VH-VL binders against o27280. Designs and how they scored, part 186

Target 1, 266 residues: o27280
Amino acid sequence: MDSMNVPEVLEIKRIVEESESVKTFIFSWDFRREVRPGQFVMVWDFRDEKPMSVSLIDPVRSEIGISIRRVGEFTDRVHGLSEGDLLGIRGPYGRGFELMGRDILLVGGGIGMAPLAALADEATARGMRVDALVAARTADELLFLDRLEAAGVNISTCTDDGSCGFKGFAHERLLTLEENHDMAAVCGPEPMMFQVMRILDERDVPAQLSLERYMKCAVGICGQCCLDDTGFRVCAEGPVFWSQELSRVREFGRYRRDPAGRRVPW
Short names: E, the ipSAE of ESMFold2; O, the ipSAE of OpenDDE; V2, 0.75 times the mean of E and O plus 0.25 times the DockQ between their complexes.

## First folded at step 8 (VH-VL)

Design fa2 (framework fv_azirkitug; at its last look DockQ between E and O 0.01; V2 from the best seeds 0.00; counts 0 for: pae E 15.0 > 2, placed apart)
Fold by OpenDDE, look of step 8:
Order: C-alpha cells, then sequence, then structure tokens
Structure fa2 (fold): chain C 266 residues (1-266), chain A 121 residues (1-121), chain B 107 residues (1-107)
C-alpha cells in the first residue's frame, strides 16, 4: 500500500474559530508531500473518517489548515478537540484547482469557501487579481473575510437574509456584476454552483467547480462517490471539475446519492 | 405489514392552523426519509415536504408553495411524522398523504390512506 | 422545474382492449419516471418504477417503456379493475413533479 494511504497521526497545532459552526485545524505539514488548493484529505478521529478540503496551505510555516463545519456526529467530536490533540490525516487526494489567466473570480458558499481561500492565497501570491463572491445564509456564516482581505482579495458578500452585502443568492449577485474574468472557481451548495455555472457559461468564463459527494475510500476504488451516467469518481477525477465536464453529469444540481446510496434530490 | 396512517385532517378557516400526523408501522421507520404529498379534489398530485432520516441530520425540504408556513417533523421513537400547517390558504385544501420512498431508489412505494384538509371560510 | 405532461386526459376503452398512455417530460429525466394507479377514494399505488420495472404484485399485462422525455405505459389487455386514473412522476430533479393524470374509463 502506498504510504500516502496510511493516515499520519498529527497533532493539532492550532485551532482557529472561523464562525460559530466552523473551525480551522492547523497541522504541521511536510511539503515534500505536495498539496494543491481544491484537494482534500481524509480526516480520521480514530472512530470515523471524513473527507475535508484543505483551506490553508502555508509552505513558509510548513502548515496546512483544514476547515470543518459542525454538521454531525463526526464533526461534533472533532470540534470537541483541543490544541495538542491528535487526528489522523491521509492524503491529499483528488484533483485540485488549476489557475489560469490574470483575473480570477471565486464564488463560494458557506464552507465551500474553504478550498477557495487556499486558492485565493495561491492566486494572489502569483500576482493575480482575485475577486471573491462570498455567500452565506447569514452574516455570521460568512467565512474567511478578514483573511481574504488581508491577502488583497476584492470581496463581495451575499447573504440570504441581507444581513451583509447583497440580499439574495450568489448567482443573483453574480448577475449584477458586469466584469468578466479569465477564470472562475466555484464551491458551495450544489444548487448554487449549478446556477453560477450556467451564468459563467453564458459569459464564456472558464469555470472549475468543486463537488461534494460522499467519499469512502478516496482512492477511486469503492465507487461510493461515483457520478451517475459518467462514471466520474469525485475522489479521483474530482472533486474539482471543469464546467464542460459537469455538463455531462446529469445529476449535477439535480440530485445526489447519500451514504446509503439513496437518490436524493437537491 | 408496512402501513402508514394519516390523521389530523379537518375543516379550518383561512389563516388557521392544523397539524397532521402519520403513524408508521411494519418497517424500520428511523432509516427512511418521509414525504408529504397532497392532492386537490379532481387534480394531480403535488409534493409538499420531506424530512430526512437521523443519519442525514433530519434535514427538511419544502415546496415553494408552503415554505414558511408548513413544518415537517418526526419522532422516531414513536414512528411518527408530522406536518404542522400554519397560515392555511384555500388552495391548501387537499387530501394529504404520508408517503415512504424506496430505500435506495427514488420512488414512492408506500402511501397512507390520506387525510382530508379543507380550508374554507 | 421539470413539467410532466400526460396524454390523453381521458381514454375510453373496453375490457380486453390494449391501452397506451403517454407521459412527456419537459426535459430529460433519464429513466427516473414512475407510474401510479389511483382508484376513486384510494391513495395512489405504485405501478411502474424507473420507466419499465413493475412494482410488486403488478400484473404482467402492465408494462412501461421509454427514456429521456417520452414514456409509455401499456396495458396489453384491459381488465375491469384496470379502469382508474394513472399518474406519471419524475424523480430526476427537484422539485418532484407529477403528471396531471390519464383517466382510463370504460367505454
Amino acid sequence: as target 1 above (266 residues)
Amino acid sequence: EVQLVESGGGLVQPGGSLKLSCAASGFTFRTYDMYWVRQASGKGLEWVAFIRSKSNNYATYYADAVKGRFTISRDDSKNMVYLQMNSLKTEDTAVYYCVRPSYYEGYFDVWGQGTLVTVSS
Amino acid sequence: ETVVTQSPATLSLSPGERATLSCRASQSVGSYLHWFQQKPGQAPRLLIHDASNRATRVPARFSGSGSGTDFTLTISSLEPEDFATYFCQQWDSFPLTFGQGTKLEIK
């Protein structure tokens, strides 16, 4: 077995509270193992294992960050951990984002901003102009605003309730923006991503979207994250897909399969 | 025998409230998503709401027509699913069915007998 | 939303005849189209799931076909108990939607 597939037990170096429901866990990382924005790791709390996006990549400090939203039993346990506690990390896995052009648009919803925050850091470090549309249900759920601002990102916010920025959904806000970009990266609720992708396609803006599916093995073997009709495995061929690829995925924005294999509409 | 039995229907004035109940038996209720579907007299069927199982954090979903007015909930310990209906409108008049989907596949395989809700002044 | 349209609205036939019911979706739903039978005063009953699969205890005279946008329910030889309303329903996209129904009545 590839050493990459063996969880490495790492100490939580720092915990950053991003919001009421989101924490970022910082780990020391050996950058001889490359990691790219958009890739994910499997986090193991010695009971269960879940895929999590890398939200921070800091080669200077030799650290990575994993942002986790509290949504269930696994994440409840993880959120109960303290600095100095241990987690198992294996990976990274999947296809990350590819940067192209000079101007990039990031569209993120909720925890979907996690991989995009990492991408923003890379893009700005490369001298790219980065615009970010950050969406959430409420102002309190907006993520990484200070971090993005510090990186030089131009931020536009959108909230369902209008508590911060544009009142409405991300795709609605996007429609009000006239500027085009060389590339877009999108991550968030799939219905949001679906609408955003349509708009970007109409504008002929190349777009990459990060999908979320139930992942078990992370190595393309179990097929749990397989997308219907295409056979794409989110853990192997994704989680980052080009819009052209997703156009072939019938279930995108329509339904998904839950951990039990149930077909559940979005 | 797999069975769903609705109750709680009746006559209510516009703006009123009503709570429907559905009792499930004959299957492992806690592992299933549960749906409400309604049918106005002589008309087609309309999805109203559904609630996910505990493993899916009891997530709830609503048709646009009932968002903000209806609340779906469940009590797995009692094998019950509920539909709290507030701010009822005349167009909400229908037979309301409690419905179980197939476990793996997306189709409705078990229906209750339905309960009639009439909203009229 | 995906609109599902059935035709005809009413179909009048005699026992022993062949019935053909149509269901069309406004966009492709793959094979995620289901058929229900409903008799007066009763709840709908699953008849066909996923375009062509008979549900449990459904007689062989019932068959479903189609994919994408066009679907057909066929009753090879009508029995007296088959006269009812038939609904199709798509489970491809949210919200879930039903056809308006075809009433199969005795001639």
Scores: ipSAE 0.071, ipTM 0.628, lowest interface PAE 2.8, mean pLDDT 93
Fold by ESMFold2, look of step 8:
Structure fa2 (fold): chain C 266 residues (1-266), chain A 121 residues (1-121), chain B 107 residues (1-107)
Amino acid sequence: as target 1 above (266 residues)
Amino acid sequence: EVQLVESGGGLVQPGGSLKLSCAASGFTFRTYDMYWVRQASGKGLEWVAFIRSKSNNYATYYADAVKGRFTISRDDSKNMVYLQMNSLKTEDTAVYYCVRPSYYEGYFDVWGQGTLVTVSS
Amino acid sequence: ETVVTQSPATLSLSPGERATLSCRASQSVGSYLHWFQQKPGQAPRLLIHDASNRATRVPARFSGSGSGTDFTLTISSLEPEDFATYFCQQWDSFPLTFGQGTKLEIK
């Protein structure tokens, strides 16, 4: 829709502190503009605009939630806001997750759990069995554990430093988990997603992965979000891709694009 | 594994004071708003007060019946919620529950066992 | 303030019967109406949130319906453990308010 290209100024209705570094900002939303788990919005603080994943989709209360990690000047300014303050929102954009089968595995690293939390709510509401592998550097950065538990999700955790759950990386823990899922949804650091995708492909588990790339226009015009080998635009053809779509892409998991479009290593 | 344990109830005379405590465990306490709800013997439930999380500046709200007499507070470093009750009246006699709302929806999903406050001469 | 009233105050039924409990709000609360079960000496237990959504581990015989001002909790076939007091609660506006309760007693 043409309205998706212009930010709508919305009042922050509630703020939830998910961790020391992550807050969820909740806004009223008219669901005649549909929102699907895995879609993203562009958040405008009246100076700059950044893509952020939708983490809460609540048609009953007419609300969406956007989870934002404090990582730089833009997100520092947004984290300094209070309820009642204003933000611009464009969207939603992109292709969301599709659910299939009865048994779903979620694998999330850090803020990548945000779109998966929204998907978990939808999957449990459909009566699906949901297993989640939640990964972080340290225990205090594990996100949405209470929310996932309340939704009936079976949680496994891993931390780089071993402070909670399995000590190590998500893909290492995945090797020790049950191999009986009908599908998987994966979101997190691109190197983690690459390793997880390889394991799931070897197990013949259909997987959908959510990619974040540098974005400016959010509708695929500028080319900043393209995957190198295919020309897939993360903002237009993704951010959610099937593993088969990504299997032919050299760039995935190996390097990223800076704002000028140059290839740099992770 | 989520647990709320109230303490500090007892018998007091009208005009007296009590301080209730609620110890929380099994969840990330500092991110949740917290409530006190009371129930007089054989009666219905009445919301008393709530205190918001740090990200909402610890804002406090009170029912009219207790405003000015009760003070809700929290200590995130100890996972504690408190209710300071001053100028107690016989109508304050009730079991006092500490309650955690659901994360986004606000419904009361976790309740403590309650602590009895009796205000009688 | 939104006043929430429940009817009947007491309902006497036998196991296997259908129970229907009513809750009325003094002004529209949309779908923001919750139901709780309470047994003597115990804290309340959430049954239904947002008018019609069963909480986790609540048996399918419990169902909720309604919107606006009029809400119903239905227990399709009573089990012995269902004889308790039931409260409804609105959270559309502060102060948050509860109904006075319906006591479901064994006949």
Scores: ipSAE 0.000, ipTM 0.430, lowest interface PAE 15.0, mean pLDDT 84
ESMFold2 (binder alone), look of step 8: mean pLDDT 93; pTM 0.932

Design fa3 (framework fv_azirkitug; at its last look DockQ between E and O 0.72; V2 from the best seeds 0.00; counts 0 for: pae E 14.2 > 2)
Fold by ESMFold2, look of step 8:
Structure fa3 (fold): chain C 266 residues (1-266), chain A 121 residues (1-121), chain B 107 residues (1-107)
Amino acid sequence: as target 1 above (266 residues)
Amino acid sequence: EVQLVESGGGLVQPGGSLKLSCAASGFTFRTYDMYWVRQASGKGLEWVARIRSKSNNYATYYADAVKGRFTISRDDSKNMVYLQMNSLKTEDTAVYYCVRPSYYEGYFDVWGQGTLVTVSS
Amino acid sequence: ETVVTQSPATLSLSPGERATLSCRASQSVGSYLAWFQQKPGQAPRLLIHDASNRATRVPARFSGSGSGTDFTLTISSLEPEDFATYFCQQWDSFPLTFGQGTKLEIK
């Protein structure tokens, strides 16, 4: 097994609180193991291991950042760590986003903005025009707004409760936005991504969507990350898929799987 | 639009006290560390105090020249940073800037306009 | 503590000339070096971060270079508004430290 399949123990260099429930953990990183926006890593706290998206990719400082939302026992333990503490990291894994054209639309819901923030940095560094629709339940959960603005991204916001920006869902806000994009990148709750994908397909905008499924191996062997209709493995053939690939997948947006692999509704 | 607005400067005698305030707006204040930096007339810049975000337990740090005399604090519900200055000395005379570091990098990207503190009899 | 030293202390030039300002750290700071401009009566303004990256809305005539211990700020063709004091700051390690400044004045 090569070095990326064994967790490397790394020191937490910095911790940034992005919101009450989201922190970014920054590590030194040797970029001979290249990382692309949309790829993920497995984070090991010496008890359990979970997939997390890379939100910051900085080859100049030799750093990566991993944004983690506090949602359960594993993430509670990780959020309790301090700078100087250790975490295991293996990866990166999966297929990242592919940039095309000159104008890109980002649509992110909640923690789904993490891989899109990394993509925004790359897109702006390449001279692309970047529009971002940032969605959350409340204003306090909108992520990366200051960072995106500093990068020159044109931001639109929406919140379920109307506390910031458009009151409603991301796809509802999208209907009121300009349609002149060469591509889109989408990441967030799967029901949101399904609705956004339908709108983008009708607008003839090529879209890439980042999926999350329960994972154990991260290398495509165990089958826990498979999509029902196609047999695509999220950890191997994704997590980023083109919209036409996902249009053939009946489960997308319809149900999820629990850690035991059982189908449950969203 | 990101803004930092200092207030509370003025003339005070040696041994006196003064409390500076900094009102922050236009950004997610609670997630940033905050600094006070001072500049005596015609001199260079000198950091004074640092307070970390809530996720770092609001840890505080002070330059040697002010340890034990100055206290930095913050109120995230009001987007405020404070500097309580006690036992003031004539050497403390300076313009005091409220400063926000960059999010991931640590250099000082946003400065207030400054508030003048004059310590003289 | 990392000491940052700037040279020259004063630089007298005319509009249209090229200015070169130096900053040296007492130990390597990698690329963690920023440059600021300060006009009389005003707060410092960020020009360059990470040694060479221009901040938002900074004119292209400003450029930074260097790594490790030796850093340079270059202004390719001076405009009247560029006559000010320039500071560098290292942010590799706490405490953060500033150079003493270079005053760029009109000849």
Scores: ipSAE 0.000, ipTM 0.459, lowest interface PAE 14.2, mean pLDDT 85
Fold by OpenDDE, look of step 8:
Structure fa3 (fold): chain C 266 residues (1-266), chain A 121 residues (1-121), chain B 107 residues (1-107)
Amino acid sequence: as target 1 above (266 residues)
Amino acid sequence: EVQLVESGGGLVQPGGSLKLSCAASGFTFRTYDMYWVRQASGKGLEWVARIRSKSNNYATYYADAVKGRFTISRDDSKNMVYLQMNSLKTEDTAVYYCVRPSYYEGYFDVWGQGTLVTVSS
Amino acid sequence: ETVVTQSPATLSLSPGERATLSCRASQSVGSYLAWFQQKPGQAPRLLIHDASNRATRVPARFSGSGSGTDFTLTISSLEPEDFATYFCQQWDSFPLTFGQGTKLEIK
């Protein structure tokens, strides 16, 4: 087996347009290298390298999918690629989600649905009941609805502009849902996650949240993704954290650090 | 509710032309490849044509039996897929199904009710 | 192309009995096999995908097994509504191909 720290040059097998700004790139994967929902890989386009969550884990087809939102120069280049083109992939890295209980709630916003979609597949395969609250700014930005439905997920949608489902934010929609779950998994904009976590804590629902931070090495060495006070490395101790862990993280939901290490408020 | 509704079938003479339409609803049509599959009376299922999504440049593929005669197309703005059938032969007589593949393109998970095409003199 | 062959062509059974349908591929298709049910005058309905996974709303009495070249659809206890034609389909390679079907009829 190849070292997990050496990028493997893989051919893009398929490209699926999830939305105007999000594409899923599918690769052949040797599942002797275990990958879990919530883990990430480092994607290398031979110029730059960025961490990306795994959004598809298909052991039947021996494939993984990486969903990438077009947000900058790197992702612009990647979105310009075609099937048959090559990318470097190294990983997976980080701590993924843990499943427990019979009923799970997924709360995702925007591209944050990527790791949750993978988790949904695993959960449903295990016979769990999966409810998903999918949030986005507009209807056109809602991700993986058809995929989740096909997996048997009960979907509730939320859009900022009300173009689909509940008009408002994910935490507002969550407040209208009375049912409790055995656990929750959350991924999306950090302000959203912060509010959702608070509600879940009040309801005594165990919750895991996936954080996004600037990552450079992905192996816990450079410290670029360190969280203040705790010293948690998002790439090593995360990106998935329990709510109890995040309660110790002062910066959570409040600010992050940019590539230069400067504090930037949300 | 996910639905595919075919139309345009009918009786046509050999050498004639017919255009089938399929209206899709209840899912994100633009993200999917679309297929036409046909079934002659009392016989098995046969893949006819495939059109890929925009992300794959609307590439088209055809079964050998219909290559050069049939043209598959789509209009994502209308959630429509079409099959232009020219130079029809008696062996083209079948129920034609509009079919959606699974999310990342695999098995055929959604079928229309089909439209009957009869080619006879 | 990958040729898919089903057997038997016709299967006559009574309600409550166990039905076993076979699907064989000319070459290995891994687990890229689906089963469909078709009733007269209706479109095919997906039953099993990826060789062994039941589609949504498919009763538990339906099960799929196999890998490579040999696949089996099993109906543990036949219900009256189960008498129909069943097709298998591979999607390992293009073109996608179907079996010729097994007609399950009431004895």
Scores: ipSAE 0.747, ipTM 0.891, lowest interface PAE 0.8, mean pLDDT 95
ESMFold2 (binder alone), look of step 8: mean pLDDT 92; pTM 0.924

Design fa4 (framework fv_azirkitug; at its last look DockQ between E and O 0.01; V2 from the best seeds 0.00; counts 0 for: pae E 14.1 > 2, placed apart)
Fold by ESMFold2, look of step 8:
Structure fa4 (fold): chain C 266 residues (1-266), chain A 121 residues (1-121), chain B 107 residues (1-107)
Amino acid sequence: as target 1 above (266 residues)
Amino acid sequence: EVQLVESGGGLVQPGGSLKLSCAASGFTFRTYDMYWVRQASGKGLEWVAYIRSKSNNYATYYADAVKGRFTISRDDSKNMVYLQMNSLKTEDTAVYYCVRPSYYEGYFDVWGQGTLVTVSS
Amino acid sequence: ETVVTQSPATLSLSPGERATLSCRASQSVGSYLAWFQQKPGQAPRLLIHDASNRATRVPARFSGSGSGTDFTLTISSLEPEDFATYFCQQWDSFPLTFGQGTKLEIK
């Protein structure tokens, strides 16, 4: 019915500080609206509305978690909220990840680990072997390490400044690591995902990548989330795409769009 | 390696005071809530005090048996949890455990080895 | 307050046998039930969380089941090191409460 395109006002049940710049907001959720790892919701603070990935999916406790990095005015306002405060939530929207095989590689940069943490929980619950390459600028910005470790995930880290794990970018670490996986799931800064995708293609590892584009309607009507070469809408045909779908896209990894739809470099 | 190490237990007379410490290592201490749980000899486990992380304003909670006498606190810069125990009674005699709940769920994931507090004249 | 009651108080079994331990909550706790093992002079060790999920490095012979008010810990074939006291704990609601324990002893 039409109710899923109007924000439902929900009380913040719990706030978890993931890092100095990232908080997870936990809400009660009626799982008659099913949620899959890789889907997103629109978060409305009664002034503005932004897409955010779901990072925790718990049907037994009837809870979802949404992880938000402080990066601008909207996220600053949301980070100022307390347990008991209200937010509007629309969704979920988009195509989630599909799990296949026994061995999965997760490659996450910064807040991109949020949807992958949800996927890791599902994969480990299915008995899959899960390897995660977790990337950030600094050690203090590596997300979900304790949660992933508790779930039995095999973690490799890399940081731009070398403060934890490999010093360098995620794709540079991946080049030095020769592993066989049945699939990969990738989420993070688009330049990182582009480089990781090329390495995985060379290794014949099927990969699913989660993209974010600026969006307003979340159901594919407004057109602000389109990819240039394909006409794919991130909110309708994605945000999760197979690597083969993205290999046809000139835009991917090369530029982004501002709110007016103009191309700007990464 | 995640580790909790308690210290500060000992023998004290009724009405006395004692301060327990718990040193945490191997995890991002500042993001976790923390508990003290005790066990009298040959008896079951009971929670004593609970302190939330900074994002929850360091809120504190106490079992009825210790309210007004015990104070839990933490120092995130030193990765320490404390339990100040005043007006001690013989009923407070127990092994005191420092406990880390799981990050999202709250079940008692990691336990220290405990420190013995004996309240006897 | 949710009262958690364990039975039996003592269970006497031999190595190789199957052990079944019960835990009952005074009101529904959903799946928010954990099981712990404690040997004399040692801290409790987490075995099962969320009623049925084995904690890291817990042998497959340990399994948990149940939901709501009635829960079971099963040890499929007892090893000598399994003779200990077992506690269940609800974490659905504050205050968090423990059962009084089941002592699993050899004979």
Scores: ipSAE 0.000, ipTM 0.472, lowest interface PAE 14.1, mean pLDDT 84
Fold by OpenDDE, look of step 8:
Structure fa4 (fold): chain C 266 residues (1-266), chain A 121 residues (1-121), chain B 107 residues (1-107)
Amino acid sequence: as target 1 above (266 residues)
Amino acid sequence: EVQLVESGGGLVQPGGSLKLSCAASGFTFRTYDMYWVRQASGKGLEWVAYIRSKSNNYATYYADAVKGRFTISRDDSKNMVYLQMNSLKTEDTAVYYCVRPSYYEGYFDVWGQGTLVTVSS
Amino acid sequence: ETVVTQSPATLSLSPGERATLSCRASQSVGSYLAWFQQKPGQAPRLLIHDASNRATRVPARFSGSGSGTDFTLTISSLEPEDFATYFCQQWDSFPLTFGQGTKLEIK
């Protein structure tokens, strides 16, 4: 076990309220430790540990950001923290996104926009044209819109209730967009990603998708995040997968395993 | 003995409401997910609703046919699972079963005796 | 959704005969297939899970086979109490779905 597997206790430098349910926690980061969009870190609140995507990578300020949605006991505790408080961070882990071409499409749903926001920053910095389809249930749940706009991203919004942008789901909005891109990056609810992937495949757009699974060790040992039939470990071989890889994953878009190993619907 | 006992079925007019109850015994109810499955007379079985355990935040899922009309809930302190049925339609007429799935996979290993719901004018 | 189709709709046999019931899925469900027995006025009873595993207290004369899209329930020698309706169910994908049933009746 190398040093990267030991949580580093870091002070929360800043907290950004992204929405009512999402906060971004900013930390000083030593960029001698490389981090890529799409990778995740294990966040330790000294009681429990959860995987979280990196949503901000700022080499200029030597900072990273981790966006966390309030969904349970762990995240409740974390959301109760203040600037100056401490968290344990270990990582980064997993395979991040790979940028290709000149034009990239980002499709994100809810908190899935977290890693995509980081990717958007990198893509724009590289001079790529970035289109982002940002989806959420309601307008107030749309994430990173101002940030993306400031970065020069062309944004299209989609909400289930029609409170902002296209009324409907991300894949439905995508069907109305005729332009193709050199590649796509997708992250959000798995049913969304499944439908989006199908559309992108039909359009012959190379796509990378970031999966979410229960992760415990983050180092490919415990097997808690194994995908059925393939043996892919989301923490090791993922969380970012190519669409061709996911096409081999039986459970993708159909079911997942909960922490107890039970099959559950999305 | 593992047992599920449904109640609350009856005759109701279209557009009406009915609440089904299921009492569980003989197993650690709080750790199990629970299902409602229905069967129209002489027909096959249809999944209706699904509720997760507390550890999974009581997440709920519904068949398309009942979305927006039916609500599944549970009271772990009483070992009860419920199905609130609103805006009932004639096609909702069926025997409704409370069902415990297998712990890991999802096949239905324990069934109640069922309760008949008849929606008719 | 995965559609599950059973055949035949009705099977007429005599006690002591071998019964073979078919269940087909519209797409591969691996081994995530269960068989249920239902008698009139009763709830379904689990017979087979995971395509070939007998549930608790199920007689040895019941056996399941198959994988992917084609599955078979076999009753080696029918007993009088075996005449009932049999359903198959897949749990490979959500929503979970059932076959329409095969009625096994006495000839």
Scores: ipSAE 0.152, ipTM 0.664, lowest interface PAE 2.3, mean pLDDT 93
ESMFold2 (binder alone), look of step 8: mean pLDDT 92; pTM 0.911

